# VHH binders against Type II restriction enzyme HgiEI (hgiEIR), part 9

Target 1, 274 residues: Type II restriction enzyme HgiEI (hgiEIR), of Herpetosiphon aurantiacus (Herpetosiphon giganteus) (p25260)
Amino acid sequence: MAINPITRNKIKDYLNSFIQQQLSVYRERSLREFQDVDSYLPSLSKDGDLKPFHASLIPASIMRLNRFERSLSTGLGSTFEECTRLIALDHHAVALRNYDIQAALDQAQWAAIDQLISIIDRGLKHQTPSLNQMLEQIQSIPLTGILETHIVRADLYIQRHDGSELFFEIKSPKPNKGQCLEVMQRLLRIYTIKQQSAVPVKAFYAMAYNPWGISRASYRSSNTKKYTDFSNAVVIGQEFWSLIGEPSTYTELLEIYHEVGLAKSAEITQKLLQ
Short names: E, the ipSAE of ESMFold2; O, the ipSAE of OpenDDE; V2, 0.75 times the mean of E and O plus 0.25 times the DockQ between their complexes.

## First folded at step 5 (VHH; framework vhh_7ocj_1)

Design c4 (at its last look DockQ between E and O 0.01; V2 from the best seeds 0.00; counts 0 for: pae O 15.8 > 2, grease 24.9 > 24.2, placed apart)
Fold by ESMFold2, look of step 5:
Structure c4 (fold): chain B 274 residues (1-274), chain A 124 residues (1-124)
Amino acid sequence: as target 1 above (274 residues)
Amino acid sequence: QVQLVESGGGLVQAGGSLRLSCAASGFTFDYYAMGWYRQAPGKQRELVAAITSGGDTRYGDFVKGRFTISRGNAKNTVYLQMNSLSVEDTAVYYCAADYSWYYGSTYSEEYDYWGQGTQVTVSS
């Protein structure tokens, strides 16, 4: 009962709407079928979706299914963000998506963060990144006395009932290097902005699931392990959803996704195979 | 209803040993880092030992190899074996639990749940 019946229904309604939007986008961007070279090559695509070599080799029905799956996978991130907000509202004092932090820091602090990210980017150390070590370095810098104001966004902000604050960047469990560096920069910025906070603060790279298994030990992304503080910055799958709600939240949410998927299965299949 | 219940405290002579236990309920024990903290009168609460869900351990500098943290996941219990006790070890010892596998092992503010504490008194 991490997800009460009212919230469960809100999640179902949201996911149903998400699927309908994905089907509508698919309908508007009809797949160009490959029947022969002379009819396919003059084709135009407003969205850059032509794939003549794929379309010539792969049956159209399979192309349609693959296209839908890729589009749906691209959009799933927003579903994770909304589901976290809905569940978190039942368990915490405040839950907000797309939370902006406007903060003035000394110019040297912003620059130190960028320099630390550059060290990771350039591979100048054979050590995995350490948030604690980097934050200590930022604390020790000489300040210029010149303030710069920036807005830093967290995908999800939670204030717990005890007043402690959680910040999440909800991103893919298979990031590229640039995405890892961007998240680390954002976490360093959040921690630096909040360093004088009267309440406990935690900021995380949140992954909605672990594509290699249920435990952290099974996770295998070399980018994440090489370019983030994986041990301290990342919460994944069960870890993340337990912070949002209760230990059973992950299982309950996946059951809701499955229930919606079963109910929509026939409609999706029918519309994609026609 | 999360519960952390410490036991095994009491009075011991200097040079002696005690074994503290903390029974946990109300959450999935395997997902939580567990720790022992202590607070002597007039002092700040400080880390004694922590153990992640994966079994990695960390100790406060004052431990100097005298204490050992362990966990029995089948019994939802964390232990602290305390050897070679001295008067400086006199304090209330608290069990703590935090969901982050690696966070919270260094800060009392990072732990989600705390026990009521058990008194350890070391006499000369």
Scores: ipSAE 0.000, ipTM 0.167, lowest interface PAE 14.5, mean pLDDT 84
Fold by OpenDDE, look of step 5:
Structure c4 (fold): chain B 274 residues (1-274), chain A 124 residues (1-124)
Amino acid sequence: as target 1 above (274 residues)
Amino acid sequence: QVQLVESGGGLVQAGGSLRLSCAASGFTFDYYAMGWYRQAPGKQRELVAAITSGGDTRYGDFVKGRFTISRGNAKNTVYLQMNSLSVEDTAVYYCAADYSWYYGSTYSEEYDYWGQGTQVTVSS
């Protein structure tokens, strides 16, 4: 078993708590039922949740359910990070979320990274970014002698038992352009910061799953392919979880999610549809 | 060099069928959404059908289930099966490729590449 029984229980508890938190928020957030136009239109929503046309047509219960599902889906990404940390601790020496790397680099190197990202942003029409080529460019830049310090945050840091380091940006499998650029910038920064490292370093855009299928080949996000080094910088689903633990980690984790889901299904239904 | 070469157009009687093909070369086909557009004389170019690399499709309102777009990866080809053709379907049909299509979105103001077009004429 790739996931330790103790770790499994921790994950279950975490997921249960996550779901409970989501349920509590929706109990309190009385979806403003559409009673009439005069009462609904003047209403204000801090979160921008007013949907006058939707509320007028769709029963409140359905709206509530839909809102819950969306909220849960949005928050689900954070669960991957925590689960990854927990599992990684069974297999590796160190696992930390929101790991900040503070480093001083030459101003020219920082600028070079930004320039490269800008180039990607403008659209490499018919070209895909090469992480290695970009890194070579950064390393070949004449130094100014002026050091500038920045903090770079990785979603997840892992130190293997052999001392090697892994950095993960855990993001949506369907990222927008901005997200892709942000991650690419972070990866470039991480590699540049670690350029003199005595241990092997890898940094990845990590996706917890592939929405199109189990294989990498089935993946079809145009943004990811356009604005990332898809071949070298991205790990997806089975690839990601195998790095975290073992080949069976992905399936075992899904089973845990499923178990928790089944256990909470009645409660969710009762609270949202009543 | 990027090439989109349309074929399969021609003259057909109303109620008939045509299958258009677009052979693509010079770019990574799997990364692009592919689309068919048409332009009739005196009219604006309009979307007929589009298909993402993931297989999501979108059709123009006038299609009404008559046309089907598909793609063949092995041949870097996109197809448009047109059934139940009418005189109103007479136009030049263009193949287009777009790298920027996102998650099944068929919305694009500008395509990266365009074919030269193939004439489709439907007679009464």
Scores: ipSAE 0.000, ipTM 0.227, lowest interface PAE 15.8, mean pLDDT 87
ESMFold2 (binder alone), look of step 5: mean pLDDT 82; pTM 0.837

## First folded at step 6 (VHH)

Design d10 (framework vhh_7z1x_3; at its last look DockQ between E and O 0.49; V2 from the best seeds 0.00; counts 0 for: pae E 14.0 > 2, grease 25.7 > 24.2, SAP .72 > .668)
Fold by ESMFold2-Fast, scan of step 6:
Structure d10 (fold): chain B 274 residues (1-274), chain A 125 residues (1-125)
Amino acid sequence: as target 1 above (274 residues)
Amino acid sequence: QVQLVETGGGLVQPGGSLRLSCTASGFTFSDYAMNWVRQAPGKGLEWLSGISYSGGSTSYADSVKGRFTISRDNAKNTLYLQMNSLQPDDTAVYFCAKDSGYQLFTGSLSPFDYWGQGTQVTVSS
């Protein structure tokens, strides 16, 4: 079993608390009902929740469910980070969330990283970014001899029992261009900081699941394929969770989420489908 | 052989407009991002604007944002810079420049591997 019974129960407790939080937020939120134009027009929302065309066309109950799903989707990202940490602790020597590296590099290397990201931003029609090619250029750039200190944060840091290091940026499986650029910049910074490491270092864009299917070959995000080194930088679903734990970790984790979902089903239905 | 040829420069009055063109040959124009760079008398090179290979994304330096518009016609292998509300400080030689791909241009300049010969823009009364 990739996920031992103690860690399994910690994940279940975490997910139970997560669901209770989501239901609490849902219960406390009010949605302005659209009864007629004149009564709706003076409506105010401090959080920018007014959707007059949706509200006039679609029943309030459907809009509430859509809002819940959006909130759940945002919150699920945090559950993936915590589950990753808990599982990684059972398989690796160290697992830390929001890990900061304070590093001094030649100013020319920081500038080179920023220039490469600018090149990715402009794009090429028949070429995708290559981490190896970009890193070779950063290593070969003429140095100024002037050092600049920066702090680089990784969403997750793992140190394996052999001392090798893994860094992860855990982000949406359907990123926009800006998110792809942000991740590539982080990966280049981490690799450049670690260029003289005595142990193997790998840094990844990690996606908790594949929205197009289980197989890597089914993945279809054009932004990811165009603006990242898809072959070397991106790990999706089973690939990602296998690095954190074992080959069965992804399916075992889904079973835990499903078990929590079944246990909470009646409460969820009662509160959302009133 | 890669060649970039700028046209459309000249003398213009303050507040006037000019449209610069850059005709590309010797490479697949539609595969590369393109840029406009200028050099004013006695000053260094200043990057002004860039456009993605498809034309779907553009970027501008703060000094020209809102006044200049970059565009391209991939069928004609031509890059454009529409310059409005020209000021005396816009007087410069204007160059079009081709991105080198995912390769840094090491040394003192940006990641541009080929430049045109430049076209002179003079803004005066």
Scores: ipSAE 0.012, ipTM 0.410, lowest interface PAE 8.1, mean pLDDT 86
Fold by OpenDDE, look of step 7:
Structure d10 (fold): chain B 274 residues (1-274), chain A 125 residues (1-125)
Amino acid sequence: as target 1 above (274 residues)
Amino acid sequence: QVQLVETGGGLVQPGGSLRLSCTASGFTFSDYAMNWVRQAPGKGLEWLSGISYSGGSTSYADSVKGRFTISRDNAKNTLYLQMNSLQPDDTAVYFCAKDSGYQLFTGSLSPFDYWGQGTQVTVSS
């Protein structure tokens, strides 16, 4: 087993707590039911949740279910990070979430990174350079001798037993252009910072799953393909989880999610129907 | 050594059916997603279908959706592709391909790391 029994239990407990939290938050959010036009139209929503046409047409129970599902889906991303940390600890020496790297780099290097990102953003007729090409460009820049200190945050830091380091930006599998560029900037910064280190380093845009299919080949996000080094800097599903643990990690983790889901199904349904 | 061996190809008439098989060895078959891809003469590689480790999830290219069915038997280390309603445009060499296990620090992220020799499928009247 890629995930040991202790870690499995930790993950289960964490997911159970996550679901309970989601249920508690949902209860606090009063879905205003559509009774009539006069009562609904003057209503105010701090969160912009008024849907007069939806509420008028769709049964309240379905609306509640949809709201819950959306809320849970939004929060689900955070569960990937925590599960990743837990699993990584079984296989690696160190696993930390929200890892801040403070480093001083030459001003010219910082600027070069920003310039490269800007070039990509402007969509110049030329193909987006690879991460390695960009790094080579950064390395070739004359230094000014002026050092600037910045903090770069990685969503997940892993130190392997051999001393090698992995950095992951765990993000949506359907990012917008801005999100892609932000991640690429972070990756460039991480690599630039670590160039002085003899320790092998890899940094990735990580997706917990492929929403189009099981294979990388089925992935269809144009933004990701255009604004990231998709072939070298992005790990998806099995690729990601295999780095975290073993080839079976992805499947085993999904089974844990499913087990927790089944166990909580009755409770969720009951609360949503009330 | 990883080995993938495709079988089941041949000549069929338009509208006909074929079932391809791929026998895997040299790795834990049940730990990896598997894929079918094809290469038509003068064309690039086309991904057709993928199946999860356990077989619980499948995906298809639009070009074969509704006509082709991917399945697997992990006990037999075998991948299958049922091809129905075959058309002349389906003429190609068909390959089974293993999902890549990314080699950290030594490799690039490719969808597939191992392929079979392929089996020829010809659809002609």
Scores: ipSAE 0.504, ipTM 0.797, lowest interface PAE 1.0, mean pLDDT 91
Fold by ESMFold2, look of step 7:
Formats: structure tokens, sequence, C-alpha cells
Structure d10 (fold): chain B 274 residues (1-274), chain A 125 residues (1-125)
């Protein structure tokens, strides 16, 4: 068992609290239902939530479901980060969320990273270079001798028992272009900061699931394939959770999410059908 | 096909020196950090030393610090361990270990994904 009973209970407690918070936020943000033109038009919304054409065409129950699903999806990423931390604490020496790396590099090294990202952004190269190609280019630049200090944040940091280090950016499996560029910049910065490390260092764009299937080969996002080094930068679904725990971790975690969902099903149904 | 082949082991007297080599093939050697580990008779694995992919950073276990020197030649795809002032408790099988790298697709979570067959070092008076 990859997820021991104590950690399983901590994950269940966290997920129960998350769902409760999402239901509370949903209750606080009321949906203005369309009953008729004369009652809807004089409505006032402090938050700018009125959508008279949507509300007139689309059944209110569908509008309510859609709003709840959007809100839940927005917050779900934090659950992946916390579940990863809880599982990693049982398998590794250190696990920290929102880990800041303060480092000084030559000014030319910071600039080279930004220049590489700018080239990818502007489409000046047909294909995004591999991480290794970009890191070699950064290493080959003439140094100015002027150091600059920056803070680079990783969503999750793990130190293994042998001292090796893992850094993760845990983001959507369907990123837009900007998200891809942001992650690639952070990975390049982490690797450049760690270029003199004697222990193994890995930095990844981590995706909690693959929306096309279980195998990496099924993954289809054109943005990810175009704007990242998908083969070397990305760890997805089964790959990610196996790295955090063991090969069974992904399945075990999904079962925990399902168990919490079943236990909360009556409350969720009641609040959404009201 | 990833291969790591250790050579240079043998019998040496206490206080002697040996230089181990590890020849790498089947992967881009300069893309990965490399390590030396050993296993003494009846003992578990002991990490000894690591070197960054460029060779710019090295680290050592306290048990070998000051006596062993790790180095690499990326043009020759070769990792080295210079071992000086050898003592009987250095007797072990020595393994070259490849860092797991950027491509972690099989579910193995070891920091080292490939190991050589090992070379025997025996320090005997």
Amino acid sequence: as target 1 above (274 residues)
Amino acid sequence: QVQLVETGGGLVQPGGSLRLSCTASGFTFSDYAMNWVRQAPGKGLEWLSGISYSGGSTSYADSVKGRFTISRDNAKNTLYLQMNSLQPDDTAVYFCAKDSGYQLFTGSLSPFDYWGQGTQVTVSS
C-alpha cells in the first residue's frame, strides 16, 4: 500500500474540508434565475453576474451545475498539491509546498533564460529546443561577472533520503501558451541555479492526470507539445504519482477522492438541486 | 541500450591507490549526473560520491572525503573514481550509477535508474 492509513485519513479530512468550502462559496454566490423578463431586467448584481440572454435560454439547473463545476475545478489544483505533499512525507525525507529558492547567478545567465523564452514566445524557431539544448546554450554564454539575486518558486520541493532533489510545477494538463512559457522559464531557472549541484536534481511540469488516457502516448495538447520540451519536462498522471509515491499511488488516490465523493454525495445533491 | 561498465578494480594493499573507470553507452552521458556507490560483504548499498553533469560540482560521503576524488570526461563518456589511502573497510563491489534523468516514464522512483555490473575492490594486507 502506497498510501498508509494515517495519510489516507489526512487526505480524506482535507478533501472533506475542500468540498465543504466549495459548497459554502457556492451558497454565498447566489445565481440569479430567470423567471420572466419583467422580474429579471430590474435585477442588480454587485458582482456583475447577470447574464440575461444565457439565463433566458439555459435551464437554471444547468446554469447552477455549470457554476459549481467551474468553481470546484478552479480550486482542485490545490488539492493535488496538498495530497502530493502528504504522500511524499511518507516516502521522502522532505516535502514542502511553495518552496522559494533564493539564488545569485551572473546577470548574463538570467538574461539568456529570458531570451530563450522570448524566442519560443515569438515563434522565431520552428520547434522548441530540448531542455538540454537550452541549458547548454545558457552555460556557453560569456559571463559579465555581475551577480543578480532572484527568488524562484517551486509549487513542491522534495528531498529524497539519498539527498537528491525534485522540484515540481503542478499545473493544468491543458495549459495555454502563457502557462507553458511560465513553466519552462521556471524549470530553466531551477536547473541553472542547480547547475553546480553534485546531487541529482530534477525539475518537472507535473500534470495530475492525462485527460486523453492513461498512457503518455495518448496526450494531445498542441500547446504543451509546441511550447515545452514535453519528453523531458513533463511528468503526467501515472508517471507523476509513481514518482511521488509508488506505482499504485495514482489508483489509491483516485479511490480516496471517490470515497469522499460518495460520502458527500447527499449533501452535494441537496445543495445543487435546491 | 543503456550500459555502464566499471573497470579498474582489483587487489591492493592497505594505503594503496586504485582508479576506477565507468564507460557509458546508450545515452547522452553529458546530460546526467553520475554517482559511485559500493556494497561491502553482507552490507547494504553505500553512496560514496556524486558529480554534476558538467563536472562543476562534486560531493562525497564523510567516509571517503579527502581520500576519494570523482571526475568525469564527457568527451570520452567516462566517469572516474580515484581512490587513495585505501583501507580494509573499503573492500566492496563498486558500482557506477546513472542519475534517473529527465525521462521517468516506467514508474521506477530510484534516483539511480541504471547501474553497472560492478567491479570488485579488495584491500588486504
Scores: ipSAE 0.000, ipTM 0.151, lowest interface PAE 17.3, mean pLDDT 83
ESMFold2 (binder alone), look of step 7: mean pLDDT 82; pTM 0.835
ESMFold2, look of step 13: ipSAE 0.000; ipTM 0.282
ESMFold2 (binder alone), look of step 13: mean pLDDT 82; pTM 0.834
OpenDDE, look of step 13: ipSAE 0.016; ipTM 0.262

Design d11 (framework vhh_vobarilizumab_d1)
Fold by ESMFold2-Fast, scan of step 6:
Structure d11 (fold): chain B 274 residues (1-274), chain A 124 residues (1-124)
Amino acid sequence: as target 1 above (274 residues)
Amino acid sequence: EVQLVESGGGLVQPGGSLRLSCAASGSIFSDYAMAWYRQAPGKGRELVAGIYSGGSTSYADSVKGRFTISRDNAKNTLYLQMNSLRPEDTAVYYCAAKSPTLWQYLTSGDYDYWGQGTLVTVSS
C-alpha cells in the first residue's frame, strides 16, 4: 500500500540492475586477478584488494567472497538513497538527492556551530548533546553584522504537501565518532540557515535499519548515543521509512528486496561459488 | 574552578588608549568563549566584545573599529585594546567566560564566570 505497483516495479528493476552490476564487477575482478588471488605473494591489484597475510592463511575462495561482500555493502547505501527518492515522490511534493543550500549567516553563528562541535568532540561529562539547547545558544550569540556565505548539502530533501521541509543525512547505523560529529554539524547548519523559515523544518540523522533489532530500545551504538542527540536527531529503520512513506514502508521495501533476492538466487550462487 | 582577574584600567584623556588584561586560572582556558562587558554608573551591563575559542570575534556597534579583543591561550590571558577613547566609554570593565560544556539557553549577555572589574575613566 505504501509502495504502489508502479513504484514497486521501478524498485525491482533498479535492484535487478544493481545485482547485475555487482556480479559484473565481481566477474571482471576475478578474470583480471585470478592468478594473483590464488597466490599468497600477489604482485599487483588495480583496485587495492591485496591482503597478503589473509591470503597466506585463508583459502582464495573465501577471500573472493569477502571482497564481494564489501562491494555489496558499499553499493547498498546507494540503493537506499534511490529507493527513498522513488518512494517519497509518491507521498510528497518534492524529493531531491544531494540537495545544496547556499546561505549567508553572520560569521559569529558559523563560528558558534564549529565551537559547539569542538566541545562535543572533546567530550561532555555525564551529559549527551541536546540539539534544541545548541540551537538556542547559536540564536542568542552576539552578532558582528558581517555575513559569510556557505554551501550546505543534504543527502535527501523532502518538501511535504503542506510546504514543510525535511532534510536527511543518510549514514551508517554503526557510525564512528567523526561521522556523528559531521552529521551534528550539518544538522546545526541546516537549522540555523532555516531559522527564519515561514514553514516548519526538521533535519535528521537517518539510518536505513537497526543492526541490533527491530525496536529503538535495542540500538547499541555507543558513538551515536554519546556524540549525537539520539532522542531528537536520529531516526532508525521503520521510523525513517515511515517519514518517507507510511508505517508499512520498511516492511514492504524489505519484501521487494527479498523477492529480487529469491529470483536471482541461483544466478548469484553459480557466479560467486564458481 | 575558573577565577578571572582584570587589570590595566585607569584615567585617560579623550582620544587616548588603554589595554586591559584578564588573567584566568583553574581549568583549560583555550576551550572557553571569552568576553568584555562594561557597566557605567547607574546603568546595566553592556557587551563590549566577545571572542570564541577558535578566534572569531564580535563587537558592539559603539566600539567597532576602535576596540580590539584578543586572547593568548599560552598565557591564559584575554586582552582588550581600546583606542580613540570617549567620555561615554567611562565604566567598570568586566571579563567574562562561558563554560565549554554549557548546554543551556543563554541570552547574548549571559556568561558563567565573571571578574571583579577594572575601572576606566575617560575625563573631559
Scores: ipSAE 0.000, ipTM 0.162, lowest interface PAE 14.2, mean pLDDT 82

Design d12 (framework vhh_8h5u_2)
Fold by ESMFold2-Fast, scan of step 6:
Formats: structure tokens, sequence, C-alpha cells
Structure d12 (fold): chain B 274 residues (1-274), chain A 126 residues (1-126)
């Protein structure tokens, strides 16, 4: 088993806390609008959530569900990071979330990374980004001899038992252009910082699931294919979770999320649809 | 079958030239992006990196061979080369071809390269 009973219970406890936090945020926002009234049509909104024409056509409860879904989507990324950390600890030597790398590189190398991302942003002619080619260009750039220190953060860091290192940016499976460029820049920064590493290093754009299907071949984001090195940088769904644990990790994790969802079903329904 | 096979070694006089070949099978140097390097080992010594060529064509050499050795590749023939000029007695060694994904080029500077050849002997002696 990829997820042992102890780790399974830790994940369940974490997800239960996550759901309670989501429901508390939802309740707090609903109460702030009106002290004694559950209504979506307040005269003022701090977060710019007023949609008077929408609210006029559909029930207030539906409008609140839309806000809840947006908050949930933002929070799910953090659950994936924590679940991966917990599972990775059963398979690898070290697993850390929000891992900061502080490094001094020649000013020319930092500038080269930014320039390469700018080139991708402007559009490559008849080509897609290649981590291989970009790293080759960075490695060959003339150096100034002046060092500049930067801090680069990875969503997840893993050190395997053989000492090799894995870095992950865990992001949306349907990224916009800006998100693709942000991830590619971070991967280039990590690889350049680690260019003199005594151990193997890999860095990935990790997607927790494939919204188009099980097979990698079914994946259809045009932004991902145009603005990332899809073949070498991106790991999706079972590919990602298998790398962290075992081939069954993805399925076992979904079973845990489903179990928590079933256990919380009545409470969620009461609080969101009341 | 995934492997690399060296050829072109031999005996040469000081100041002479040799061209080594590295034929790859079971993978390609084209769009997938494999890096290829040459390493050498003299009896009783550790492996020493001689040259590396990345998928995009950029190259790197240690100071001991800069200006004398040239690494290249032919994607259509799936073959890499090492042109060795102005050979010295110190260049006598078994030469190995190594290949791995360019994304893990860090591994090409460490033990654990994806694929190593069996080696070809180069002897520089009068």
Amino acid sequence: as target 1 above (274 residues)
Amino acid sequence: EVQVVESGGGLVQPGGSLRLSCAASGFTFSDYGYAMGWYRQAPGNQHERVAIIYSGGSTNYPDSVKGRFTISRDNAKNTGYLQMNSLKSEDTAVYYCAAGPSLTWYQLFESGYDYWGQGTQVTVSS
C-alpha cells in the first residue's frame, strides 16, 4: 500500500480541518453581510462580490455556492501539497513544503533566465519551449564575475534516499499563459542554481489531476503546450502521484478524499444550502 | 535495446589525430533531447570528463583538452563524435561514451549516467 493507515489518518484529519476552515470562512462572510439575514444582496462588498443582476435572477444560496467553490479551488492546492508531503515521507528521506533556496549566481545568468522567459512570452516561431535548449543557453552565457543573490521557492521539495532532489510547482491543470511562464521561470531558476549539484536534480510542473481524462494523450491545454516544455517539465495526475509514492497512490488518495466528503456531506449541505 | 557503442580508437604518435564515434540505439539525439559526453580513464585513475555536447549543440570542455578536442553529433545517423587533435601521451586512456537526458545534465557530471559504452582504447606513443 502506497498510503499506510497512519498516513491515511493524518490525511483524513488534515482534510477534516480543511473542510471546517472552508465552512467557517463561508459562514463568517455570510454573517458579515447581514447580522440576522442570510442574503446575497448587501449594499456594499469589501471583496467586490456584488452581482445584482445575477442575484435578481437566481436564488441567493446559488450565489453563495459560487463564492464557496472559488474559495475551495484556491484551498485545494494547499491540500495537494500537504498530502504529497505526508505520503512522500513514507517513500523518501525528506519532504518539505514551501522550500526556499537562497543562491548567488552571476548577474548574467539571472538576466538570461528573464530574457528567455520574455522570448517565450513574445512567442516562439514554429517551436515550443525546451528546458534543454534554455539551460544550454544559460550555461553558455558570458559571465560578468558579479554575483547577485536571489531566493527561489518551490511548493514541494523531496530528497530521495540516494540523495537526489525533486522540486515541484503544484499548479492548476488548466493554466493561463502567465501561470505557465511563472512555472517555467521557476524551473529554470532551480536548475541554474543546482547546476553544480553533486546529486541528480529534477524540477516539475505538477498537476494533481488531468481534467480531460486518465491518459496523458487526452490532455488538451493549448497554453500548457505552447508556453511550457510539456514533454520534460509537466507531470499529470497518476504520473505525479506515482513519482511521489507508488502507481496506486493517486487512486488511494482519491478514496481518502471521497471518504472525508461522505463523512462531511450532511454538515456541508446544512451550512451551504440553508 | 538501449545502448551506446564506441569505435575509432587505436595507436597514434604524439601530435597525431583520431576520431572516435559513439553509435546510439534504443533512443535518439533528435527531438527528445539527449546530451552526450566523452569520458576517459587511464589505468588506476578515476573517470575524467573530456567533452559534453547538449541536444541544442552547445559544448563544454575541461582546460586539459580545450582547443585540441572537438565534440559533435549527427542526429540523422544517431551518432556522436570526438575529434582529437595534437594528441599527447597524457591522453592515453580508455575512452567512454555516456548519454542521458539533457534535463538531468547534472547527472552527466556524477556517477549514475543513463547509458555508458564499453570503452575504446586510445594509446599515444611512439
Scores: ipSAE 0.000, ipTM 0.112, lowest interface PAE 20.0, mean pLDDT 79

Design d2 (from o8 with D103T T106S S108K S111F; framework vhh_7ocj_1)
Fold by ESMFold2-Fast, scan of step 6:
Structure d2 (fold): chain B 274 residues (1-274), chain A 124 residues (1-124)
Amino acid sequence: as target 1 above (274 residues)
Amino acid sequence: QVQLVESGGGLVQAGGSLRLSCAASGFTFSDYAMGWYRQAPGKQRELVAAIYTGGSTRYGDFVKGRFTISRGNAKNTVYLQMNSLSVEDTAVYYCAAGDYSWTFSSGKYEFDYWGQGTQVTVSS
């Protein structure tokens, strides 16, 4: 059992609260926007969610369901960060979300990181990005002697019992190009800041699941393979959750989500389909 | 300081079995994940099997059901039991020790410690 009963209950409580928040937001929007076309068309949206042609053409119930699904999808990412923290605390010495590192590096090294990301942005014709090659280039660049201080944030920080450190950027398993470049830049910054670390350091683009199948071999995102060091930077589904806990962590976590889903099924159906 | 020493390799006929052993020293064995990789001539190293501190295991698709990894914390040793060997299993087999992440990616920040390798040759 990779997720003990106490942690299991904490995750269930967190997910129950998450679902209640999603339903509350849905209810507030439904009360404000009953999808009467005459009231909808002149309305305002702080989130830029107005679709006047859709609202005129398709049933209001379908519009409300699509709105809920989009909100749920966005919110699920935050649940992964909290679940990783809770589970990691049972397996590692330290686990912190939204971890900030304040560090001073030579201005030439910051510039080198930006330049390497620019090169990836332009596209490598017959190669994929290599973290190791990029880090070697950054380390060997002539220094100016002028230091610049930056704050670099990681979505999740773990310190293992042996003192070694893991950093994670937990992002979409189907990223666009900009998201890939942002993550690669973050990983390069973390590695460069930690270049003189006395303990081993690893930083990853973490994906909570594989939308193409269970195995790494089934993964099909062209953006990920083109704009990241897929082999060294990316950990997917069971690979990621095994780093957080044990190889069974992924399966056990899905079971907890499913249990919460079953318990909330009637309430969700009642509130969304009325 | 850290040493990984493989043994048990050799020549075996197709359909036969071999048991590889990797003796570890210089670190607290029970705190490390252990694994076996292999490399055939002209090919990249590939994961054969891995075992974590809690006993959970992972296998490469080409060896599932035929190979079994196990560990003896009291003896600081990891084992690979290889059954139903085929000519395609011919390779140098490497023992590796590291953190949880070394089984999922390759590169200089992935691998903590490696053995020198042991040759396995399967003849028809």
Scores: ipSAE 0.000, ipTM 0.100, lowest interface PAE 20.4, mean pLDDT 82

Design d3 (from o8 with S101E D103L E110T S111Y; framework vhh_7ocj_1)
Fold by ESMFold2-Fast, scan of step 6:
Structure d3 (fold): chain B 274 residues (1-274), chain A 124 residues (1-124)
Amino acid sequence: as target 1 above (274 residues)
Amino acid sequence: QVQLVESGGGLVQAGGSLRLSCAASGFTFSDYAMGWYRQAPGKQRELVAAIYTGGSTRYGDFVKGRFTISRGNAKNTVYLQMNSLSVEDTAVYYCAAGDYEWLFSTGSYTYDYWGQGTQVTVSS
């Protein structure tokens, strides 16, 4: 088993707390809606939740469920980050979320990274981005001798027992163009900062699952394939979770989520559909 | 136990050809990117060629058009076909394996496993 019983219980506790927080937010929002003395047509929303045409056509209960699902979907991303940290600690020497690297690079190298991302943004006609070629270009540019210090954040940092380092940007498995460019820029920055590293360094766009199927071959995001180095930068589902733990980590983690879901099923149904 | 065993090196005349082989064991070969590096006396190790899990390839500037890397997943072997050899190709050639596709052309430390090396000597 890739996830030991202690870590399994920590994940279950975390997911139970997550579900309770989501249900509490839903309940508070629902109660707040009924406290407005003028509830026919609210004119103000702090979170930009007004959908007057939807509200005119669709019962309020359905609109509340839709908002709950969107909130849950956003929150699930945070659960993936915490689960990776917990699992990685059982398999690796160090695992840290929101890891900041403060580094000084020649100003020409920072500029080159930004320029390469601009080129991808404009479109590489008939070819896809190559991290290798971009890094070779950054490394070969004439230096100005002027250093600039920047802080670069990775969603997850792992140091393996042999000292090698893994960096992950954990993002949507169906990214828009902007998300692809953001990740590629981050990976280029990490690799350039680490170019003098005495230990192996790998940096990835990590996707917690594949929306199109189990295997890499089934993956179909046009944005990912057009705006990232898919072959070298992206790790999907089982590929990603295998780096965090073992080949069975993905299926074992899904079993834990499912177990928590079954245990909470009646409470969730009662609170959302009441 | 992971092993990479190189073969096919030796002495060859300028303009000749050699085929290097690297037999891998102890890991799932098809999941690994494979590469060839070389090191001449007094020089740093440099990338000769790499082949990724999907079959895409990359070559060092001075070997493009002369060398061809290929892999046989059924045989757990990676090959380097070297044509039109020159005295400047004289070096120890190393096979390397990485559990994911390698991204950088420099830094021998970036592969997970290395072979023992095989000597290639090109005479005029």
Scores: ipSAE 0.000, ipTM 0.136, lowest interface PAE 16.1, mean pLDDT 81

